# Designs tried in a protein design chat: VH-VL binders against o27280. Part 332

Target 1, 266 residues: o27280
Amino acid sequence: MDSMNVPEVLEIKRIVEESESVKTFIFSWDFRREVRPGQFVMVWDFRDEKPMSVSLIDPVRSEIGISIRRVGEFTDRVHGLSEGDLLGIRGPYGRGFELMGRDILLVGGGIGMAPLAALADEATARGMRVDALVAARTADELLFLDRLEAAGVNISTCTDDGSCGFKGFAHERLLTLEENHDMAAVCGPEPMMFQVMRILDERDVPAQLSLERYMKCAVGICGQCCLDDTGFRVCAEGPVFWSQELSRVREFGRYRRDPAGRRVPW
Key: E = the ipSAE of ESMFold2; O = the ipSAE of OpenDDE; V2 = 0.75 times the mean of E and O plus 0.25 times the DockQ between their complexes.

## First folded at step 15 (VH-VL)

Design C11 (framework fv_cemiplimab; at its last look DockQ between E and O 0.91; V2 from the best seeds 0.83)
Fold by OpenDDE, look of step 16:
Structure C11 (fold): chain C 266 residues (1-266), chain A 118 residues (1-118), chain B 107 residues (1-107)
Amino acid sequence: as target 1 above (266 residues)
Amino acid sequence: EVQLLESGGVLVQPGGSLRLSCAASGFTFSDYGMTWVRQAPGKGLEWVSSISGSGEWIYFADSVKGRFTISRDNSKNTLYLQMNSLKGEDTAVYYCTRGDYSWPFDYWGQGTLVTVSS
Amino acid sequence: DIQMTQSPSSLSASVGDSITITCRASRKISNYLNWYQQKPGKAPNLLIYEASTLQSGVPSRFSGSGSGTDFTLTIRTLQPEDFATYYCQQSLSTPYTFGPGTVVDFR
């Protein structure tokens, strides 16, 4: 095993408050270690370890960013940290997004916009046209809007309560948008992704979707993130999957497994 | 055998409220999303609302948004539809069905009649 | 919203006949279409999902075809118990919408 499997203790260089519940932690990064949008790292606070998507990749500043939503004890502790504090980081792991074509559609929900924000930066840097559909429950939960706008991304928003943009869900908004993309990248709640995937399928738009599962080892050994029927390991074969791959995954959009391995419905 | 049994349909005045229930049996209730579909007398089928297995994902037809609430109690294997501010056009047989965005409506109850009239 | 239409609105046939019902969507919906049967005074039953997959327990005389905007339900060798109203339903996106139905009567 190479150095990518050894946790590196890194100092929090900067913290960006994205929303009330989301912070981006920025670290110095040695880019001799390649990292791609869609890949994740294991974050260790010296008590527990959790997988987190990379939301910022900046080779110029030699920095990466990890966006974390406050959802439990681990993330509560991490959100209590300050600049200069230390975290353990190992990775990156998993299969990231592939870019193809000239026009790309990003569809993200909530914290799912984290990996897509990184992808947007790469796509725009390559001279691609990027459209982003950003979804959230409420306006205050919409993430990375200023960052995306600054990058030249064409943004469409939708909120469940109509507090910003289209009132409704991402798949509903997507139906109202023009069909003019070479590929799509999707990340967010699986019920959203499931329904978005069907629309993209109908439009014959190649789509990549990023899944979230309980991951323990991140190296395809423990099997905790294994998907039913296919045996796909989210940490190894994913977390980014093509729509054709997910079409074979029975549990996608229907249920997940908790840390005990029990089925939990969406 | 999968069984769905609706109840609660009665005569109610316009502006009134009513709660429908659907008792499910013969399958693991929490594994499936559930849906309400209604049918006005002599008319076709109209989707009303769907709810995911956990209850966290809810969808409504525009015609009932803001007036109807869908919920479920997985411990009781029961689906609910709270109907407020009822209108004459809400008069219909209301069917409980298994299925949602990820599953076809593969099993249906026999329905319960809601009549909204002055 | 996606609008669904059906043709014909009604038809009469004899036992043993083969009949065809057509469903059309206002936009392409790939194969995300379901067929339901409803007998008088009864609840609907699922016949076919994803345009052509036969629901378990449904007789093989029922078949579905089509993709995009045009879909067909075919009943071969019509049986007395097939007297009913048939509905198509798109499952591509909310709001889920049904066709107006096709009434199948016996001569």
Scores: ipSAE 0.922, ipTM 0.957, lowest interface PAE 0.5, mean pLDDT 96
Fold by ESMFold2, look of step 16:
Structure C11 (fold): chain C 266 residues (1-266), chain A 118 residues (1-118), chain B 107 residues (1-107)
Amino acid sequence: as target 1 above (266 residues)
Amino acid sequence: EVQLLESGGVLVQPGGSLRLSCAASGFTFSDYGMTWVRQAPGKGLEWVSSISGSGEWIYFADSVKGRFTISRDNSKNTLYLQMNSLKGEDTAVYYCTRGDYSWPFDYWGQGTLVTVSS
Amino acid sequence: DIQMTQSPSSLSASVGDSITITCRASRKISNYLNWYQQKPGKAPNLLIYEASTLQSGVPSRFSGSGSGTDFTLTIRTLQPEDFATYYCQQSLSTPYTFGPGTVVDFR
C-alpha cells in the first residue's frame, strides 16, 4: 500500500502504435496491486507527471498497458521513447467502472476508448453482450477496433468528417442505435459525454462516465481535481462517476478550471 | 445587461459570400457558447450553427454544412458567420443568440437581414 | 433529425382567455424542450426551458408541462402583449429543431 504513493520505475516492455497520435506502452506489473478498468496511473518521465488511463489489464501475462495521445510537451517526450526505456508509474488511483447486468453499451471518443477497451475485455470475459460506439474526428483516429472485434464486441463507428461509419457525432449516432442496455460506460471529450448522458438518461440506462481534470497529488490531498458545487475529487471519488452524481455537478459539460483556478470553457 | 447586436446583412447575388458579425456585451463572452438561428420572411425558426465557449466544438445544420463557417474572437467579444455559395433559400433574418448544447438560447439579438436574389 | 410539430397552427383569442398550445416530438426527448415567444418584427424570447421551468422575468401566467413526446404551453388570462407566435424547440440533440410555430391572434 505504501508503494502506491511513490513512482515505481518500470521498463517499457512493448510499444503498440494505435494511431498516428496514440501509442500504448506496455509494462510488467505485479497484480498484487489490483487494477480495475477506469482507474488511472500517474506517469512520470523524470521531469513531469500526468494521469493516464489503463487500457490493458492482463493478469495472465502480468502486463498493463497505458495508452497516451500526443497532445503537448510531456506526451511528445513520452512518444519519443523506445522499448527498454524507463518511466515512473504510481497508482492505480481512483474509482473504476462497475459492471452490472448482461448487456453493456460503451461510448468512447478518441483516447477515451482506452479505459473502455479494458472494460470490454472484462465484460466479454464475464459473458456479457458488449456493444461499442467508437467515435473520432476522422477514420485515422478510431482506436482499438481490431482489439474490440477480436474480443467479440459489436462495434458501431462514427466520425465527424464521415470518413468511416456514421457521419456525425456520437450522440447523433446513439439516437439510431438500440435502446435496451443494462448499463453504459462513457469516456471521451466532455462535450460528447454531456450530450450522450442526456440521451442515456432519457432511456433510463444507468451510465458511468469518466472525467478528466488537472491533477497534482492524485491521492486527494491537494484539491486540484475538485469539481464545483459538490467538492468531489476526481482522483478519489472519481474519475468514474454515475450519471446521477454528475447531474448535480454544474461544471460538467460546461467548463473546467485550469491550474490557476480560472474557469475555462470546453 | 446582456446585449447582442448583429450586423452585416445585405443583398447578395446567388453564389456570393457574406460575413455576419455579432457584438456581445454584458456578460463574460468566453464562458458561453453562441448560436446562429435564422428565419425566412413569414416562416419559422431554423437553427444554423452553434459554437462552444472555447470555439473548439462546432455544429452545423445540414442545409449549410460545407458552405458556412462559424467562428468567434473572444478578445473582441464577437461572433462571426461566414456564408459562402449563397442560395435563395438562405434569405432570412439571422439572429445571434447565447447558448449551445449546454445552455438554452436565453438572449437574442434583433437580427440582420440577408437577401439572396439576382 | 427530431421533428417538432405544433397544434394549432393559429388561433384567435380575446384578452382574458386561457389558451393551450401543444408540441409533439418525433421521438422521446425527456424534458429537453424549450418555448419561445416572438412578437411581430421582434426577435424570439425564451419563455420556458426544460419543459416547465420559467425563464427569469417571465410572468407566472405562462406555464409548461409534458415529458417524452407531448408538451403543452398554457397561457392563463391572456394579456394584450401575449398576442405573438410561439415556438417549441427540442434541446436533446443536434440539429436543434424548432416547431413550425403557433400564431395567437386577436379574436
Scores: ipSAE 0.697, ipTM 0.865, lowest interface PAE 1.7, mean pLDDT 91
Fold by ESMFold2-Fast, scan of step 15:
Structure C11 (fold): chain C 266 residues (1-266), chain A 118 residues (1-118), chain B 107 residues (1-107)
Amino acid sequence: as target 1 above (266 residues)
Amino acid sequence: EVQLLESGGVLVQPGGSLRLSCAASGFTFSDYGMTWVRQAPGKGLEWVSSISGSGEWIYFADSVKGRFTISRDNSKNTLYLQMNSLKGEDTAVYYCTRGDYSWPFDYWGQGTLVTVSS
Amino acid sequence: DIQMTQSPSSLSASVGDSITITCRASRKISNYLNWYQQKPGKAPNLLIYEASTLQSGVPSRFSGSGSGTDFTLTIRTLQPEDFATYYCQQSLSTPYTFGPGTVVDFR
């Protein structure tokens, strides 16, 4: 029996309030089960199971963290939990980010900064130079700024309303940043990722983009994690894709599928 | 068979308001972002605003920010442009077109003329 | 904002001629450039997207080339229906910007 396919019941060791709508839940973790930035776990509250990106990977403290945004019934219940309460965790699943070169750009929107925060930790630990563009609707929704600063990351911010940093969207801010990088990693709403990808393509910077798509299973046997045009299975071949791969996916940045297979536009 | 039909263009006084509509048919409306492009008499094309398929991602030209609002009703296959605080320089034929950040502006309506004059 | 310029602003040609229109962006935009045709009194129509990809239904006499900052639209063996105004448009980033247009008139 592969232990990754059976939820392990873990105690919530610590909860960090990242914003009004986002919390990071921290668990003790046995790193004989390797976890890489960009991978996800299935979180089970003993009623429903949902995929969540790993936002903290700390082998020194033997801890992982998962950051969860409050958006519906499941996440409302999980946000109501306290330190000492239990959750089921299985995984990790999916392809993680690959690090290349010496200089990396991270572009994160909202909760998309969660897997990028874990990547920032790994990149800085390897001695890479890390620049992060952190985007949100308002200053209150910018995530992980203190953690990124503590890790030695060079931070730029943008908000739609101009309440912190550049007033505008991530792709518009990126156009004003002239530094080239050996690679980029991008995570956030698909419309943001699509537009950022075009800027990075113009700069000839290879980019990895992390997709958050609905899925009922995490082992690649469920058709709901497949992309329409290419047959990619997000949980097996993703969630991280190279920009060259995503440029062939007609639905990327435009729509996704619900559990019934119906198109849901961005 | 993609069809776009704009309506609502009339003569309005400076400072006035007007709402333009665009009725779409021949495709799944919600699968596409939509855009408004305008053209002043005898002048070139100027992008005004784009809206994503869901209506959640919205972009405006600087010349209209704070004055114009773009919206859509996917149940009615209709795109709207609410124009407030109209100025003489807003005088133009307004075109509805299919497309946004993710798709070229591939089909265009006939346009509707807005004249802002006293 | 990314500024787009076109040259020439106008040209006169005869049926059967081959013509070239150029478009320049104020910064590099890779291949994120579209070409549109507008006939007098009519709405624009898309000819080419991603600098060189011909839109479905557009005659093969139209072709686009270029990348970065400099782009060209070529019409081989000009037909009567090709007398129109042509616009380039960058699709790299908002705000989207069009060139000022090139008028192709009958000689």
Scores: ipSAE 0.791, ipTM 0.900, lowest interface PAE 1.0, mean pLDDT 89
ESMFold2 (binder alone), look of step 16: mean pLDDT 93; pTM 0.944

Design ca1 (framework fv_cemiplimab)
Fold by ESMFold2-Fast, scan of step 15:
Structure ca1 (fold): chain C 266 residues (1-266), chain A 118 residues (1-118), chain B 107 residues (1-107)
Amino acid sequence: as target 1 above (266 residues)
Amino acid sequence: EVQLLESGGVLVQPGGSLRLSCAASGFTFSDYGMTWVRQAPGKGLEWVSSISGSGEWIYFADSVKGRFTISRDNSKNTLYLQMNSLKGEDTAVYYCTRGDYSWPLDYWGQGTLVTVSS
Amino acid sequence: DIQMTQSPSSLSASVGDSITITCRASRKISNYLNWYQQKPGKAPNLLIYEASTLQSGVPSRFSGSGSGTDFTLTIRTLQPEDFATYYCQQSLSTPYTFGPGTVVDFR
């Protein structure tokens, strides 16, 4: 395999605190190695390796960023690192989002806004009109609003508790928004993505959805990220899928599998 | 064989509270979202609430939001509906159903009658 | 909320007849529509999901069609056990909504 399958040891150039639980780690990057929004990298702390979406792609500064939510032992250790510390980065992996048309809708929930923030930057740079629906449980969990605003994105928010914007779920808010988009990109919890996908399907808006599933490796040979009903390997064929592909997957929005292969419900 | 058995329906006074239970068997309970649907005497079906397989994703009809709570205990294969601040308009047969946003309501229990009257 | 209506509210038919029931959504719902049958004194049962897919165990005389806002349930060669109330339900998104029902009575 090529150099993408060997970790590069990179220095943490800058750390941005996005919220109480989310940090973006920024590294110098040689853009002779193409990185596209929707792709991910394997992050190695010299003990464990985990997949993380690329949330910043900045060729002008020669930087990439990865946004990490503090949810367990690995992410807790990485959050304890400082500027100047080292991490192993392998990749990028997976299919990036495909951009088409003039108008795009982004629908993101929680940390799912990370890959969508990178996509928003590319779409605006291409002169597309970008509308973003940003969903979270509370206002404090909404991510990248300032970055999206700076990029010229038209932002709608919704929170379960009504602390910012629409009170309710992303799919409920989507039903009240403009219907005319050439495409959509969706990333977040699968129950949110499932209902959003149906609404976009009804509107004949082609949608790409990014799956955040448990994965042992990022080369597609292990089968750990395999979808039950179709045999899709998320790391090989995803993580970004068209809505027509996901509509045929019975487990989408219902359950995923843990490392032991046991079904874990949403 | 899939079975859903509701219990708890009784006569209650306006403003009262009641908890309904639904015992599920014949399938892996946690693999399915569950839904409560009600039917007032001589009327049609009205969706009340749905809960995902893990219990983390919950949706309510506006008519019951803030008064009713849906929950599940996957270790006991049981679905619950806690009904507070009951009104005469809540009088109905309450059906436990298998299904949610991700699955059609493919199995229904026989229902349990809740009457809200003085 | 997405409002559902059904037509007719009731109809009378004889065994062997073919009947159709119409369901209309207040906005487009693609093919995200389910049909249920409820016999007197019994719980509803699922007949059809995704507008046209027959549930396992349901007789082939039942069929569904339509997309967008207008849907039909057809029962060919009506049998005695088909005298019941039929409900449509949109499955595009929560909050879920049902039609008011169509009563199919013996003539």
Scores: ipSAE 0.761, ipTM 0.884, lowest interface PAE 1.3, mean pLDDT 89

Design ca10 (framework fv_cemiplimab)
Fold by ESMFold2-Fast, scan of step 15:
Structure ca10 (fold): chain C 266 residues (1-266), chain A 118 residues (1-118), chain B 107 residues (1-107)
Amino acid sequence: as target 1 above (266 residues)
Amino acid sequence: EVQLLESGGVLVQPGGSLRLSCAASGFTFSDYGMTWVRQAPGKGLEWVSSISGSGEWIYFADSVKGRFTISRDNSKNTLYLQMNSLKGEDTAVYYCTRTDYSWPFDYWGQGTLVTVSS
Amino acid sequence: DIQMTQSPSSLSASVGDSITITCRASRKISNYLNWYQQKPGKAPNLLIYEASTLQSGVPSRFSGSGSGTDFTLTIRTLQPEDFATYYCQQSLSTPYTFGPGTVVDFR
């Protein structure tokens, strides 16, 4: 058993309120344990463990950040914590994003913008031109706009209700944007990612997409963390997949599996 | 055999409201997206709205945004279209069809006629 | 929005003829193009999906071709039941859009 399989109890150093429903929890981190954008950690509140993507990677300050949306009992409890409180963290796990070329398009939906914010930091630090399409249901759910702006990212927004930017969905907005990029990274609700993937594939833009799904075991081979057609385990082989890999998976964008292995439609 | 049966089309005055229903059978309803497509008399086909299998993902044509609501009841295998603030240009046969956001409209009901006139 | 155009808007043909209908998208849509047939007073039915895949139960005299922006529906050896209106439709992205239709009339 290596150190990644044992939760380390860490103090919450700082909490950033990103929106009414999203907070970023910041921890001191020893970067002898490599962390890359797109990887996740298991967060343990001493009752339950849930996978959470890393949204901030700051080796200069020796910090990582984990952005969490309030959606259920576990996340509601974690949102009730304060600076100085403790959480168990184990990881990182999974395949992170790979950067190539000079220009990258980021397409993020809701909390999916969290791992993409970390990627934006790395891409800009490497001198890449970064265009970000940030999508949400409403203007108050758009995340990390100030952070992206400070990094020099070219930002486009869309909201379902039209309260900020383009009125409509990410894939509809994407059709109106400049189509030349060396690569793309996409994270958000799976139906959004599927629609975006098809447009990027038509444009011959290689894309990496991050799948965030229910898992029983972060390092295991349990069925709940596998894709239907390919058998990819999100904890070991994902969560980041190339669009070419996902285009062959009938499950992607259509349904997921519940803890009992039954199909649950999107 | 896949069957889709629309109902609810009637004559309605401008500004009125109407709810259309589509009863589905012959397949696992929740596994598929559903779509409403309309056709004005003597005109072509126009996409109106689509809903995902779970009901959480909903798309509308610009012409109906803010006035129409699409919903589904997977326990009853039924698709709905709530039409508010009806206008003369909403006069059409409304078709219920099976699809998700990736597939063609592979099965269609027979349609239900909505007439918006004084 | 992706705009779809069809040509011709109408054509007259006789039983036994071979006919061709074209469909153009305002943007590249790969092979996400479907063809529908609508007989008078009836609902549309799916003929072809993914540009060239024939729907189950559709006669082999129907065929589709094309990719990107330009697509073709061909009906070989036209039969009496083929006199109908034909629509193309892009399925790449919402809002889903149909062509204006091509009416195939008896000559």
Scores: ipSAE 0.497, ipTM 0.787, lowest interface PAE 2.9, mean pLDDT 87

Design ca100 (framework fv_cemiplimab)
Fold by ESMFold2-Fast, scan of step 15:
Structure ca100 (fold): chain C 266 residues (1-266), chain A 118 residues (1-118), chain B 107 residues (1-107)
Amino acid sequence: as target 1 above (266 residues)
Amino acid sequence: EVQLLESGGVLVQPGGSLRLSCAASGFTFSDYGMTWVRQAPGKGLEWVSSISGSGEWIYFADSVKGRFTISRDNSKNTLYLQMNSLKGEDTAVYYCTRGDYSWPFDYWGQGTLVTVSS
Amino acid sequence: DIQMTQSPSSLSASVGDSITITCRASRKISNYLNWYQQKPGKAPNLLIYEASTLQSGVPSRFSGSGSGTDFTLTIRTLQPEDFATYYCQQSLSTPHTFGPGTVVDFR
């Protein structure tokens, strides 16, 4: 129905190496097709199609960026591409983050910082105070620190191995951060998001969490992304959900489903 | 019915190592995180370690961090606790439980006694 | 770490009595609290999760209430099999912590 349901073949304008395992692919974009932080696009390498969150939204340069972590066959092939090569992009899809209040906490784990980096740009442009808790297994996997710093974001870091900032998990670091926020946005592995969500719930901070669940036939016509208790489909209803919605979902933080419907544990 | 059966508890000398096992049956093992909880003789319950359904997310109590490792083999429906550099204060009954950060500890095994003494 | 305390440390009761056990967290934990029962020489059993939700198979004489830092476990019409040690446990975040336990003895 919408033009965004048809893949557009775009040239890779620029590639930014964010880490050894993460690259941001930048494309020219016609902003008559609006994009909001928290939305995703389907990336097509002319063999397979996968959902990827938008990590850069720059109307001044007429560019979008898509950050991709190398985790399997599709992402390995995409990482092998060079500037000037082509990818199919369709979208955007899904519900974006909503901004409210005067201050926001971002909690990102690994590649989950990608959609939050785009959100940080919008929040700072709106004049909001932005605090970011950036979490990763090691210092080398912390993403977008320079970009966040340049935007005026107050940054806290934590790594599982203690190689940068607080030694420990995001939820453990969050317990030591005592500032009140009007809202929070969270993106990362579901086990991290689960424990962070409970802490934010205790603080009475409304939180939006982004799920990277997918379905074989994106565009919301397939039930493979349907959540256990709510019936929501990530590509149609999400990927951004309020914490009140996710607190009732038995699968959240425990397991997801593959294209065959088989449970895949966290 | 859900059943958890611990094994491996014995008398070991201080500084020694021991591996505990927990055999699970009656449920889809990989759908649940698992936890080890211990209880020193005459004392209360102490959480030791939890592991997610895949084995990728692991949490430890500070008292055992760096000395114990938790692991699981989903193909064998078995949970493990490798205990190194054992101390007298590690003497306890070790319980295998179903549950982790996302699920209450709803089923418990009978426990296996580990005694650390010369 | 979030510290859990229980009161009383022990109490004496008779069959048919109603008793209340209190659990306090060192910081707010919303309703993320579980209650367990342990009989002498046996493994613990889950009674209540999320402060007030009764585990399947647990008798209705058991009930839980509270939120934030203060929680209670109530046993109405105490039965002989209820003489045990009761533990609260916070489930807000890892590391998980248990209360020291409350011993319910026969009077």
Scores: ipSAE 0.789, ipTM 0.907, lowest interface PAE 1.1, mean pLDDT 89

Design ca11 (framework fv_cemiplimab)
Fold by ESMFold2-Fast, scan of step 15:
Structure ca11 (fold): chain C 266 residues (1-266), chain A 118 residues (1-118), chain B 107 residues (1-107)
Amino acid sequence: as target 1 above (266 residues)
Amino acid sequence: EVQLLESGGVLVQPGGSLRLSCAASGFTFSDYGMTWVRQAPGKGLEWVSSISGSGEWIYFADSVKGRFTISRDNSKNTLYLQMNSLKGEDTAVYYCTRHDYSWPFDYWGQGTLVTVSS
Amino acid sequence: DIQMTQSPSSLSASVGDSITITCRASRKISNYLNWYQQKPGKAPNLLIYEASTLQSGVPSRFSGSGSGTDFTLTIRTLQPEDFATYYCQQSLSTPYTFGPGTVVDFR
């Protein structure tokens, strides 16, 4: 629809401090425009526009939440905003997660827990059993633990420095966790997702992975899509892809694109 | 042709420190992950540490966590291993090797011997 | 950690024999298994990756098979230059672990 491509100026109703570097911005939302976990919106600060995953979907309160990590000039400006300030929002865009079976595994790294938190809410509301592996560099960077616990999610944590839970990386922790899941959803840095995908593939667990760099493909920006080494264009409905789709892409987990679209190693 | 050359191995006292280097040539260094593998005299191979192409993703064997640091300088095509708080059990030939996304260690250097002894 | 075991620890064979070395992982690793050859006094070299894919330049008498937990390396028609120690290594996840090695001695 045309309305999806025009920013709507919305008031920031509430800001939740998730960590020193992450805030969730909450807006009133008209759910005649449906939003699903795994979809994103374009956030416009009236100077620049960036894609952000939807981290809260609450039809009862008529609210959506967008979690933003402070990482550059745009996000620094947005973090400086207060309740009552305005942002432009357009969307939602992209292919969301699909829920299957009864038991699901969520594996999130850093801000990648944002879309998975929204998915956890939907899965638990459906009566599914949800196991979440939450990974970060340090304990204070683990996100959404209280929210996941309140939703009845079974939580495992790992930190690179060992400050909370398993000392190590998500894929190393995953090797010690229960293997019985009907599906998995994974979101985080690509090297983490690549390693996790390998283990899930070995277990024959179908996985859906959310790739931030393919969010722009979903809004029609072809310059953000990559061609693999065989010339196959990976310009499908992102940002969520099945693991069998990503196993054909040599670039996944090995290279990323800089702001100019140039290939750089992970 | 791909070439990897380790250097820096010497005799060191227990508790000492040492930095190993690996000079790479014949390929685009930043496109590959790099790994250190060691072998104690008369023993088998033991993975020590791996670093991604960008240098941002680093993994260590439990036996060296907190004591060793891996790093790389892509402008100089060089891999490093900083070894601190050295123990007798760290005595080994240290090999550098490269890997791609499929993770085979396809090319290896000739190794550099580190001896930790009083 | 994924533990790797090899059998036998050593074997003696004559030139022209065919030999098989086995490798077992403590858990399923799909086909993320590599085989390396190390000749006395030299660095290891890659023979086989992804359980059965022969590395470029490696003689066709070498072959690998298996998936999951059980893997084999077969050397057909042994040559004198095949005197070496052979190691398997899992590449599914860090920490990357090697088997203890199998020494092949010619008699």
Scores: ipSAE 0.469, ipTM 0.771, lowest interface PAE 2.9, mean pLDDT 87

